Miniprotein binders against tRNA-splicing endonuclease (endA). Designs and how they scored, part 1

No score or structure here was measured in a lab: all are predicted.

Target 1, 353 residues: tRNA-splicing endonuclease (endA), of Methanosarcina mazei (q8pzi1)
Amino acid sequence: MNLLKTQLKGDRVLAGKEAVAELYKTGYFGRPKDDGLELSLVEAAYLQSRGKLDIELEGKLLGFRAFFEQASLRQQNFELKYIVYKDLKERGYYVQPSAADFRVYPRGSHPGKSAAKIFVHVLSERQPLSVKLLQESVASAENVHKQFILAVVDEESDLTFYEIKSASPKGEMPEPFPAVKADATFLEDRVIAWDAEASGALYSRGFYGKMLDPERLQLSLVESLYLFSRGVIVVRDRKGKIFSFDEFVEKASEIEGSFLRKYSAYKALRDSGHVVKTGFKFGTHFRVYRKVESIEKIPHSEYLVNVIPEDYEFRLPVMSGAVRLANSVRKRMLFAVEKGEEVEYLDIGRVKM
Below, numbering starts at 1 at the first letter of every chain, in headers, positions and changes, except where a header shows other numbers.
ipSAE, averaged over its two directions, is called F for ESMFold2-Fast, E for ESMFold2 and O for OpenDDE. V2 adds 0.75 times the mean of E and O to 0.25 times the DockQ between the complexes of E and O.
[cut] stands for letters that were removed.
The coordinates of atoms that the task and the answers printed are left out; those that the model quotes come from them. Centres of patches stay.

## First folded at step 1 (miniprotein)

Design a1
Fold by ESMFold2-Fast, scan of step 3:
Structure a1 (fold): chain B 353 residues (1-353), chain A 81 residues (1-81)
Amino acid sequence: as target 1 above (353 residues)
Amino acid sequence: SPEVRLEIFKLAEKILELAARARELGDPEAREKVYQLAEEIWDLLRQLRETGDEELLKQAKELIDKLEQIVRELESKAREG
């Protein structure tokens, strides 16, 4: 095993003509330029760790530790990027450094056989993740028909991969509401509908609320406002006064955190043909079904949904926990990003590389 | 110092940007000049990290400004050829 002599220059490690044959043509490391090979800092560190490179800086030979320390000064988050690069290489992937962090070729392929299909972005578990920047990165990847993967490195240097996609979920439920009118009362922290026929139709055909008994339907606050805004129910206070939309929002917001944002997402999901169940059974805002045919045979929900504001910053352990929860009950995790009248969705799932 | 460490990373990013721009130049001699100056700046940043000497930070910033000017001049000459 002969060691190739290379030189550290700026943010690259430069190798001679022999490196093109020994590293690029065999393993697709680096980028040929002129008659030599340019290696990224992570590629050079990996190859040095495998005993394939000697790296010099201004005539001085650098050991692995010395080179790693130099690379850390020359590239922000170098240690995290190295951990991810090494892991992907050990799994047998062909990996190229990119403006994001890495482009990865599909398993069983390489640069000469197909195009790279995966963008990988590297983050520390402790680093906040802006939803705005995340959506921009996902959109950029999708625009060129590539998967977007987050590689999250924890404090033990353990690595977890997440695939993030934009989503436009479309349900298959009928658009018209059940043709009913119901009187309802806002009581403490809930709404009760009193008309037995209307309550039965809302529950059995619309899959709204929960029957308190055979003649009374209990509705969540977001369900109630949705039905009220469509003229399906009339909501009164205990003294018989009908709520306006704004009065309902004000009262509901005192009871429920982020009520208006949750309502916007609930409305968008219902308007797109889904059955939406409320309540924190799985620690999420909603459970979402594409199609429900009968109250007697409700399928498992397709999605768990958490609603977040446009300026939200993920704490990665919270994101990880939500994704793990969805996986444990065999559902997909959607984050509904509220942008005034618009709602956009991110589908986040843990993947094994 | 966390503040000095953050400043070092910002300056390192600027050096990497300038080195990347120089890498696109077709003149190997011009690239080598930029890389050599960048190495001098990285040595100053390493010393700053180890000693906390704020005078080294000032020197590094001055050399980065000089490096940026050199890269712009080389890019201008490349466009003329």
Scores: ipSAE 0.000, ipTM 0.256, lowest interface PAE 14.3, mean pLDDT 82
ESMFold2 (binder alone), alone request of step 1: mean pLDDT 82; pTM 0.769

Design a2 (from a1, 14 letters changed)
Fold by ESMFold2-Fast, scan of step 3:
Structure a2 (fold): chain B 353 residues (1-353), chain A 81 residues (1-81)
Amino acid sequence: as target 1 above (353 residues)
Amino acid sequence: SPEVREEIYQLAEKIWDLLRRARELGDPEARLKVFKLAEEILELAAQLRETGDEELLKQAKELIDKLEQIVRELESKAREG
């Protein structure tokens, strides 16, 4: 087949009407316009690399290197977008460049057969990612019933794809806490509950804390504040004085970094019917169970949870590491975004394209 | 001449620096404006290489001064936002 002659103009490559038959009707490249075909820079680079067209600039024929250099000056992150575009095309996908980077059609589909189902956003591994902007992008995709994928390009030009979605996890525990009452004491960096019957119920039915002996239950600070706020435990200092909610928060915040933020997420998860335990052995704030029926048969947790502020910026290698760890132990990675009185969740997982 | 060739290399390097700086602004319309002027200067440099016409060198230098001014104005506006 003969090479098509095209012209580089601004941030696009223009081809004549013959390109509509050769490229658009056969492979859905470009956009027909005024009897011709308008190609994005990534489409033109890909087609040039395949020997399908020649690109001219002001009467001068551009080789691949010269065109690539021109394209990188005309489009932000062109190099990264080209790497992702080429990879998706080589996997057999139909891909349409868009303002949000790419719209991708499912395997076995194309623009003439169905709507695009996937939005792909391209980032370098070195680029910080605002959680606020990420949530806005995810919400935008979900509002039009499309999957949101991050394509992360590493220093070796290798690609990893992540699906990100909003989550509203719902547990199946019949009660967030058992209907018991116990006296407790704040000691150093922990809370100890003293009543044997209540401690037993908190441990074996509520899955709170750790039994140190038959009459002594050790509770974490977030567990303690949750139970205290529900009137299940009464927390005293060593001199017997009862804590107020604010006094407890003050003291706990001196001991644990971001205590109130972690508490907000802990409270939301417990209130939504989950059992919540420390995620320390996984390097996360929490591990979360949809349902636990007995202390003797604790299932694998469904989620690992990290709590982050709404102004958080992801470092992509850290995000990648957290997601890889969760996947390796057959759990999902949730990021709990603290927004004043509310907590919102992002479910991030690695996907194969 | 060797002197003209050296000046062409210097102009090309300055154009590439200005285009790199313009890319960092993140405004596609502003970047495109900078690029169009840069293409015009690069075309004059190509003609200068072919013809040796020193009048084209003067024109290219005048346009690169305008390009530098535009990039500085865009950088200043980006700092304001």
Scores: ipSAE 0.000, ipTM 0.125, lowest interface PAE 22.4, mean pLDDT 82
ESMFold2 (binder alone), alone request of step 1: mean pLDDT 81; pTM 0.757

Design a3 (from a1, 16 letters changed)
Fold by ESMFold2-Fast, scan of step 3:
Parts: C-alpha cells; sequence; structure tokens
Structure a3 (fold): chain B 353 residues (1-353), chain A 81 residues (1-81)
C-alpha cells in the first residue's frame, strides 16, 4: 500500500528525507544529499523489485518493466550492471556504484565500519577486453590496495567472477652452465647441437631441448636463440655460415608465428630462474617450473603461460577457456604481455564470491 | 567461428589432462612419448584455428582418442610394477 515515493531524474532516482531513515541508515542504499536521498538506477530497480518504493517520471507512475526500460536508455550496460548488482546483494554484500562500476565491502562489513576492498568491473562475454585497459585498471586498484574483479555476464545471464592481479614470478634455478659451449646447425625448422658433453650438460643441468641420441641435442628455435645470445652455442646454416642475432630472428620468424614475442617471454622467464618447456596450443605457450633438480624427477609445472601483444583484445570465451584449462590441472594461468624488451604478467583466476 | 573455437578449447583441455596423467607416472620416457604425440595434435588444432577446416577437427579427435589409449596403457603397465 504505502511505499516510499520517488522521482526519476536524469540517471538518478530522488527520494525525500524519509528514505534516509528507511533505506540509507538501515541498508546503506543511496547517498544522502541535502534533506533527501539520491539513488543510482541499479539501486532503485533493486528496491522497486522488493516492493520498497514507487518511481514516478513527470507525474506518471512506472511499473518495474517501464522503469527498467527507462534506466536502460539512461545508462550504458544497465541490464548487465543490474544483473551483477542483484547477485551481489542477494549474496549479502554491501555495494556502492562507482566509476569502475561497483565498490564492494568485505563479507561481514559495511560502509562506516571499513573501507571497500574490491573493485568490480562488469562486461558481457561478447564484449572484447583490451589488455592495455585491463592492465591500467588492475594497476589503479592495486595502487589503492583493492582487489580487481571482472564480473562476466554470459548469454544466459549467468555470472562468472575473475580476480586479476599483476605478477612477478621468481624461479630458483641456477644460472645457465657457463663452462659448456656447443657448435650447432640450423636445419629447416630446428637447431641441432653436435658436441656430446655440451649437449648432455645442456639437457641434464639446464633442461634444454631433447636428446636425439647420446651425442646430439635438438633445440627449439626459442631455446636456440636464448643459448646463442648467451654465447653458449654457435649456430651455423647448412653452408657453415654463422648466424647473427638479427639473421636468426628473421629466419625463425619465417617458420614460427610471433617468434620474437615468444622469445621475449621465454628469455624473461629463464632470466628469472625458471625452467621453461614449450606448452600446448594458444592458451599454454609454455609450461613453467620454479625448480627442477633432475631429469629423472621432473616435478609438475607451476604455471601455464600465454604470450600476448600489448594491443591484444581478449575475447572472453577464449580467456575463460584458458583459465578453466589451468584450473582443471590445478595450475595458475599467467598472461605474459610483451612490450618490446619488457614483459609484464597478469595472473587471472576464477573466484567465487 | 565461435563453434570451432569452443571445440578447439575442449580438445586442448583433454590433451593437457592426458599429458598431466603421463607426468604423474614419474617416467620421463613415457611422458616424452605422450608429449610428442600431444605436440603433433596441437599443431593440427593450431592449423584448424587458422583455416576453420572441419576435416582437421575429425583428424584431431581420432588422434586424441589414440593418445588416451596410450596413456591408459602406460598407466596399466605402471600399476603392474
Amino acid sequence: as target 1 above (353 residues)
Amino acid sequence: SPEVEREIWKLAAKIFRLALRAEKLGDPEAEEKVLRLAYEIEKLLRQLQETGDEELLKQAKELIDKLEQIVRELESKAREG
């Protein structure tokens, strides 16, 4: 019968002073302003759905559908934001609208007791996600000591939450074996190292490549360039000419897509003390090990690594597939963002709210 | 296409799980055999992603079934000892 009467105005719903006592002081809905209460469109829709208020526009009472349609015209992605807001409220969270979409308070806390600890950004699974914008958003959240969470809404309006954070992985492997030097030949799509003692040491101590027989080591192009750049191997073509760094990159790039980008990530991971093995398709360019002591006792890898350019646009089903793949095997998914000679890492994991 | 991408992710996940099962055996020779075949299938899936050729999808599925048989045989042999 007697609901709080409110007015839709612009992208806000305005209520009188009674709403401050009824909605703000009890549930922290809206923002007190002057002698009344200002509600966001998502808050007003949620409260209307619960029978807490009536909404008018220019003297006309709006039902839930009419208000929802008006809100959709007044706010970009209103439908998606409402779905996420409603879900978080039904889970018992206190939620404040923000420029990043939502600020969320920790479980068992509320505005006035503690600061918000979580930024939630809402997007559709069909929406492309810029890695550059993602990195900027994560950095902004981390600078104020808050978690950054993506709330992804799929075609069935189901929600999946992802925590995204920056990472600086460190391994525990010793530096490459400096006493070992090998002569090697670049064949059509691979490099073969010829010295038995050097090949054995690179394989057994450095965990590079694959032994073809007791005297010959097969190296991937990425491994070869790394060892060549460190002076551990000398790489010749079939006619005996020694490759320069640039000549090797040019030749390898003809054979392997995104070679230089993958090499940059491989180098960064090796230089930070990891053993790096070539991984599975796309979502897993590399398997990464923090420490390997013996070729006879290889542990489980700790990270799956995908290498992406700084201008990459995630398609969310691809991102969710990669994260699901890593989770199915209890590993972390790292995305290595190549920025010339620098590599930055994003750690993406699925979370439950 | 979205349907082809979805199938590729499902198959990649299956290959990865099979490789981990081989890794769990603690036998470097067995793991190497599984990883070699997994690499060949992964090349095929990469080509499928580039071309959209669904004939490659059939080939990948057949090879994954063979990979699964190999892993099961290796697991059975390991339990003998």
Scores: ipSAE 0.000, ipTM 0.152, lowest interface PAE 13.7, mean pLDDT 80
ESMFold2 (binder alone), alone request of step 1: mean pLDDT 84; pTM 0.786

Design a4 (from a1, 21 letters changed)
Fold by ESMFold2-Fast, scan of step 3:
Structure a4 (fold): chain B 353 residues (1-353), chain A 81 residues (1-81)
Amino acid sequence: as target 1 above (353 residues)
Amino acid sequence: SPEVEEEILRLAYKIEKLLRRAQELGDPEAERKVWKLAAEIFRLALQLEKTGDEELLKQAKELIDKLEQIVRELESKAREG
């Protein structure tokens, strides 16, 4: 008994009319084209491994190894795509190759019943990932109302899946600013507010800064510029001269790199009704809270936020580790992409397929 | 537990800093060793979140000490060359 005979041509495997009935009508493998069936290289490799077809090249029968080697020469990242395809098939999904690597049908559905709802993009953990290309891919998926998922293959061929979506987070804080005015001084690498009543209000109602003592509030540089720009505080140097916005930015930028980028993200999050805590605890720039009712009962943060430039390249092992640990404590990683005065967000969370 | 969640995130912070430092020093073999230890710590942290077992936190901290030692050895080599 001979298996279904197929021919390797370019980056496709071509099968006759009988394959439409045996592979497409039963399992939705390939795409009917003319009177035959056109299989992607990953589909053909999977079906060959299951004993469903023979593959020939120029009249010679190819074993699995020979075909796999040919496929790797004909398709970029074939090995990674095969690993992901095989995994999704073994989980029971219907999967179709596409320009985004794969289109995946939701559980309990198939190509004859509904549209695919998931785009899967395949990456090696060792491959850098441009944030610009990532944003373009996410936007493309969202434009057609599909989820965008990264499938990251590690050195042991283990898979981790991440859902990435654009975000426009909105907090629930009713009053972003206490109705106070306070004098503050820029000292060394920090800002100190001096008035006990105003400091108390900024801390207990606005959730800004840290109390140094009962009368004095220490503010981070991004907090200080935010409050100064809204006229809530007046910031002076040691000699009593009031800073302008540009003078403050210049001095703060000498103290910490990427200050303006961090400030843009801080401002956007505060303006959208969030409480934002600064500092580099947990390897992130900010911890973000949708609602805080009392300084005595601060909940767990909803988001951990990293601020990145639009030309940033993710290093996947570092990103994956941080995202995985954040997800383990029921937090999502939010990446704030700075574009001048505007900030766009990528919401990254680990998912199980 | 809020304290357990905070400790897990502190571990993530240390790992990120050590991974970045290993990458800056440019030793591919050491970077692979650091990544392998990081993966083990991530596994322990996920288990800790599910079980609340403080012994797993102790094990994770011991693995971080090994990561710090690898990075210190790389820094010593860089200063000598």
Scores: ipSAE 0.000, ipTM 0.281, lowest interface PAE 10.7, mean pLDDT 81
ESMFold2 (binder alone), alone request of step 1: mean pLDDT 79; pTM 0.707

Design a5
Fold by ESMFold2-Fast, scan of step 3:
Order: sequence, then structure tokens, then C-alpha cells
Structure a5 (fold): chain B 353 residues (1-353), chain A 81 residues (1-81)
Amino acid sequence: as target 1 above (353 residues)
Amino acid sequence: SPEVKQEIDKLIRKIQELLDRAEKLGDPRAAELVELLAEAIEFLKELLERTGDERLLEWAKEYIDLLEKRVRELESKAREG
């Protein structure tokens, strides 16, 4: 194994012409420049740990600890990036440093054979993650047909990888029956539909609400507004006055926090052909089904959905907990990002590298 | 204590198993039970984060046994027809 002499300069480690043949052409480490090889600090630390190179600073040879300390002073989050880089290298991946942290080549591919397929962003478990910045990063990766992965490093230097992708979920359910008309009353924190035939059809064919008895259907507030807005039900107050859309939103918003935001997501999911169940607690707003054939044979839901505002900031342990909860009940975790009348989805899942 | 945390972890796993069993039933009456099971998981995770009170843990065990009985009753009804 050749010990290559290199020099630490700025946030790079510079190697001579011999390193191009020994490190770049064989393992795709570094970037050829000016008849030599320019290594990132992360690559140099890894290669030094493998006995492939000696690193000097101002004529003095640096041991691994001394170099690691110098690298930490020269690059933000160097220690986290090194942990992730080393892990990916030990798994057999070819990895190139980038502005977004790392570009990763799948097993059986390398920089000389094909384009990188994966962007990896490195975060400490303790760093807040802006949903807006996350969506921008995911969109950037998807625009060039690359997978976006978060590598989260905890205080014990353990790694968890999450794949994050935009989602455009589409169900297979038909729209509610437009000929079904039901009178309903807004009572306290819910809506009751009184017509037995219409209630039965909404429940057994549309999978809306919950039957209180054979003649009466209880609807959540978001279900009620959705059916009212489509002309399927007529909602009255206790004195018999019919609600307008805006009057309903006003009253429901007094009762339920973030009502309009939840409604926007509910509407989007129903309009895309899903059955959506409300009233599921523990950090999720909805359970979502792609297809339900009968009330007697309801399948497992595909998604748990949390509705979040555009300015939301994830705390990574909370995100991890939500993803783990969904996985423990064999569902995917979707975050529905409300942007006024528009809803965008992030599908977040743990991935094994 | 580590002992109390281990007991709470066992209860969370039991509730997750009951949650899966309730979802598999496909019974509309199971929807309410699923909500109660999800609330129980949240409650136990909260206890893990606080220095757990052994009396609250005892109550949690009794409540989970009640939820398990409800799951078994729905499973029995499904078996009948």
C-alpha cells in the first residue's frame, strides 16, 4: 500500500500527479487539478485512516487526530459528514462530495460509468429542519431524477437514513353519489345526517362518517364541509337556517384548531379518489385508503397523514417518531403541506442503505 | 428507572400488536378502538419521557388489558359470522 505525501491547504488536501493514478483512476477519490489531485477533507481523513496517505501542514506531518481537529476547524459539520462518508464507503458505495453534502453511486456503478443516482444531506438529530427548505431540496433532486436521502446522526454517532420524495397520491374510489341528498344539522362539535337512505349510502358506498344507529350518520366537520360543498348534504343550524360555505368554515374554525388547513388536505385526498378516515389520534390527522370495496371488508390504510403549515420546522426526533409509528402499523407517513388552496405531499420513510 | 422503561417498552409493543389486530378486522366498530389504542401509545411515550410514576404505569396496564379484551370480543364476533 503506497503512502502518498499530501499537503493540507484551506479546506482541501493536495496530492501530486501519482495520486491521480493511485486514488482517482482506481477508486474515484478526489478531483484531478493542475497535474495533481485535490481531495476533500472527508476523503483525505478516510484515506489517511486506511494508510493510503500522509498529510502535512506547513512542513509538519499530521497524525489522524491532529488532521481531524484541523479539518473540523476548516469545514462546518466535518465530523458528521465524515461519519456518514465512512459508513457509505464501508457499504461499498462510490461517493462524491457536493454542495448538498454527497452524491452517491449505486452498487455496481461508479463516476466513470454512469451519473450519481442519490443525493445525501447530512444533519445532526438536534438540528431543526425547515419544511420549505426540505421541499426545495427534494424538488431539486427530483428535477434531475435523483433520490433524496437524509442521513441523520444522533449523539451516539448512529446513523438513520430517510428517503424523502414528493407524492401525488391517487386513489381508485368513485366520487360520492351526486343524486344522494341528505338534510343534516350542526350539533356542538359534529354534524348529524337524518335521512336513513342517504346516510346509509354515504356510509356503505362512500365510507363517510359513523352510523349512530340504522337511521342516523355522524359526520366529522371536514367530512361535512366536503359533502356540503359538493351539494350532497344540506347543513342547518339548530334553528333550521342553512349554512353558507363561509359560515360553516367560521363556526368549525371556532371548534377545531387548524380546521381550514385540515379541510384543504381532506378535500385534496377525497378529490384524488381516496377514502379518508378522521378522528385518528396520536399525531396523525387522517388514515387514507386507496380503495375500499365494502364496509364489511375494510383493508389496511396505505397512509397516515399529518397536515402541516408551509412554515413548519421539523424536530427530527418527532419526524422519526411519526415515521416509526406509521411503519409499526404497516403504513407510509405522508406530510400534507398546506399552501392556501393547494396541498403538496412529502412521503417520508426510513431506508436501509 | 431502567426497569420501568423496559416495562413501558413492552406495553407499547403490545399496543402496537393490538392496533394491527384491530385494523385487520375491517369492522367499523374497530375504528373507535384504533383511536383508543393510538391514544394509549401516546400516553405511554409521554410516561417514558417523564420520570415514570409506578401508579400511572399500573393504571396503563389495566387500561391496555381492557383494550385487549375489546379487541378479542370483536375478533370473536367476526369469527361467528
Scores: ipSAE 0.000, ipTM 0.181, lowest interface PAE 16.2, mean pLDDT 81
ESMFold2 (binder alone), alone request of step 1: mean pLDDT 79; pTM 0.745

Design a6 (from a5, 18 letters changed)
Fold by ESMFold2-Fast, scan of step 3:
Structure a6 (fold): chain B 353 residues (1-353), chain A 81 residues (1-81)
Amino acid sequence: as target 1 above (353 residues)
Amino acid sequence: SPEVKQEIDKLIRKIQELLDRAEKLGDPRAARLVEWLAEYIQLLKKRLEETGDEALLELLKEAIEFLEELVERLESKAREG
């Protein structure tokens, strides 16, 4: 093995003509330029650690620590990027630095054979992640038909990879409203529907609420507003006054935080043909079913759903925990991003590289 | 242990000193490296306080020494340039 001599210049490491043959043509390291090779700082650090090259700065030979310190001063998040780069290289991937941090070629593909299929973005577990920036990054990858992967580096320098994609979930439930009408009463923090026939239909065919007895159906506040807004139930206070939509939202919002945001997501999921139930036992807002045929044979739900505002900032350990929990119970984790009257979904799952 | 508590207090003061010195450098790339290392040091300190594992004290000292060397090198370069 020849030990190549290189020069640190700005945010690049420059190598001569021999490096094109020894590093680029064999392993697709760097980018040929003029008669030489330009290496990114992460590529140079990796190759230096493998004994493939020496790096000089102003005539002084740099050891690994000295070069690592210089690289850290010259590139934002160099340490995290190096950890991820090294891991992917040791797994056998061809990896190219990019504006999105990395583009990755699976085994059997390389830069000379096809376009990269994967964009990788690198974050520390302690770094907040704006949902707006995340959606923009995911859209950018999807617009060029690439997978978007988030590489999260924890405090022990362990890596977890997440695939993030936009989603437009569609259920298979028939028309969500049986042709029934029921009187209901807002009692303390819940709504009770009284008509036995209508309650039975809502429960057994619509999969709304919980039967307390043969005459009473207990509905959640989001279920109640949904049914009320479609004229399926009429909700009264104890004195018989009918609630308006705005009056119901006002009262429900006093009882639970972010009620209207949760309702927007509940409505969107029901309108798209899903059965939606509380996700409380999973620490999420909802659990969601594509199709339920009978109350006696309820399948496993397909999705767990957390509703978040468009200005939300993820705490990565919280995101990781939610994804891990969903996977452990064989469900997908969806984040429903509330944008006024519109709801958009991010599907986040752990992947093995 | 009172000795361990005194040692931790000294390390906390050293971290604060180094963060102040790093802030005066005004280099965004240097600031990022110092911020990352400071977060790592805070994590080790928290684990030492929670577990009482005195082996973590040695790792914390080594990390603070590295931060000190880094800040001193950056200050030296700023004075020479």
Scores: ipSAE 0.000, ipTM 0.082, lowest interface PAE 24.2, mean pLDDT 81
ESMFold2 (binder alone), alone request of step 1: mean pLDDT 76; pTM 0.677

Design a7 (from a5, 19 letters changed)
Fold by ESMFold2-Fast, scan of step 3:
Structure a7 (fold): chain B 353 residues (1-353), chain A 81 residues (1-81)
Amino acid sequence: as target 1 above (353 residues)
Amino acid sequence: SPEVKQEIDKLIRKIQELLDRAEKLGDPEAALAVKFLARLIQWLKRELEETGDERLLKELKYAIDLLEEEVRELESKAREG
């Protein structure tokens, strides 16, 4: 049992040609370079912890603690990356360091057999995560047909993996009928539609609002603006004056924070054929159904949806809480990112590696 | 700022009270929903403190009212059987 002698240099650990046979050809550790093997700091720490190599710095042999301390000084977020690397290795994965942190090979495969299928990005739970950077990372992974996984390390060094992918959800519901069929009034923080026949149809066939009684329908502000914008309802103030689109948005925005952003997402989901209901009982903006056939037999919703601006910074405990809740009620967690005239979706789910 | 901070502190105390009441009901799924709503309320509070947007204060109050209604509904169901 002879340990391989290696040298710490910069952000790499260098080994001789014998390490190519002993580490690379057997376990795909490191990268062959010239007549030797170049190991990343996380690979070297892992191999040292398993008794596979000795690491020297300026002629002095480094124990595990001394090397770990040196590595931490030489690589940003080394401790977090090591925790993730070690976990994936102990699960039996072949893992290669990359510019995005790690690329991982599918279960039962290795670098010599297939391409890497997974990009893993490592982050502390305390670090804010820009939705813009997240979308760019997800798009980059998807452009090369790879899965994007976020590895979140908490303060106790516990690790949770999240799969993040772009989504283009498509429902199967018909669009609401376009004709003006209901007169409605804006009252304080709600809209009431008065026409019994139209109210019944909007509720039972379109799954809009909540019946206040057999003749009157109570609509949320986003539902009201959607139906108003399509000419299905006419919304008046208490004096009988018809609202313009801008007047409605102004008044609704005084009542609901980020109203226009929530409306954009609501409109996009409805236009794509979904039934959309308030998600407040689940702590989300919306709960979403691909298909609803009858109010008498409402299925389980497929998605919980939170609407966020393009410049949003995720707080990872909040993201984790949202995903955990969705999973607990057997739904997917969808984040609707408002981008001016467009809405884009991120599907975030917890995964076990 | 002082009046807004005082108002926020009162709402936070109400959130903690409602969360404690929900946990005592012993329904794991209902308790999880209430905990998640409480987390959303904490996020809205932080945004309000950072931006000073009074519309967020109205949204925070509304979210707390929804939390209170949910807890009250769960308590009523627990008493009924």
Scores: ipSAE 0.000, ipTM 0.167, lowest interface PAE 17.6, mean pLDDT 80
ESMFold2 (binder alone), alone request of step 1: mean pLDDT 74; pTM 0.650

Design a8 (from a5, 18 letters changed)
Fold by ESMFold2-Fast, scan of step 3:
Structure a8 (fold): chain B 353 residues (1-353), chain A 81 residues (1-81)
Amino acid sequence: as target 1 above (353 residues)
Amino acid sequence: SPEVKQEIDKLIRKIQELLDRAEKLGDPEAARLVKELAYAIDLLKEELEETGDELLLKFAKRLIQWLEREVRELESKAREG
């Protein structure tokens, strides 16, 4: 229980060579530098709270409150980072400061034995989270083969951990639609295909729409545009005029918010070999299946999908709600980020540390 | 190793040069590319300092060379406009 004398300098706490033996070699706190030990502000606060060191600023000894206040002035979101750091340390993890906020070693590993496996980024629940910056952070972590975890701190100082990873889902359906042609009519908020044989094939082999009766198939607007764009259906208005692609998009956009964005994601998922169901059953845009062999034995969907624009900013309570919903029905939550003709995916799940 | 540390320091200096050049363009695309790579290099630096992995060092150098070419292309386009 020896108290080590340290100095607060900038955004670091500096200790002498004795601290290398007492803190680094025993618990992997800080980084050895110039025959001394360099501690981050969160490490120093944690160690001070445990009675392991004294911190001085310009020759004046700082108590815990005084140091915490100084650290808060010197590091953005210091108090949130301290909450997360303390929690991870109390769970028995070795944790080091990082550009991502923290690097975490799995249980049974430590600095010098193996590489860290986890990057943790700390956010307040009130902080908007840019999808663009999130995708960049996730890609950077994946490039060095590490998990990317968000630690979200709420007003009660409770925290929840989310694993975020990029996804490139690929289905196993060899053909996204049957080789049939059908005449169809745009009616109110949906499209009806009239030809019994073609309707049956679209439903039972392509897994499109729902049969209105044995001879007629009801299609959602995104399904209809997909089949229309592939020449599988011809869509007419009630007066018999054939829609152009742009005319269909215009009319559908009057009925459905963000129609074109949802269509881009629907198209991408179908083109990658998935069966995609609409209908907002779980408050999401789509349910996605890797393979469906028979309409009578539809398997459980793998993903729930929400489509978002590339300039989207998550409100963390909304993200949390979507993830909890997917988990409650034993599915994974994908966010499909629409970038014009291209769609990229983020897989977000709650994790227990 | 001392050689790896020296190379990492050179990469950090190059990033600052590229940030300064991108800021002078006032171009959001240039700013984005530099920020993306700067973050990636910071994470790679941490891994390199821990492992000394030469393949990872070569990867980091390749990323910086790619960004330098992108910044030069954006500078060229700015001169054209």
Scores: ipSAE 0.000, ipTM 0.308, lowest interface PAE 15.3, mean pLDDT 82
ESMFold2 (binder alone), alone request of step 1: mean pLDDT 73; pTM 0.646

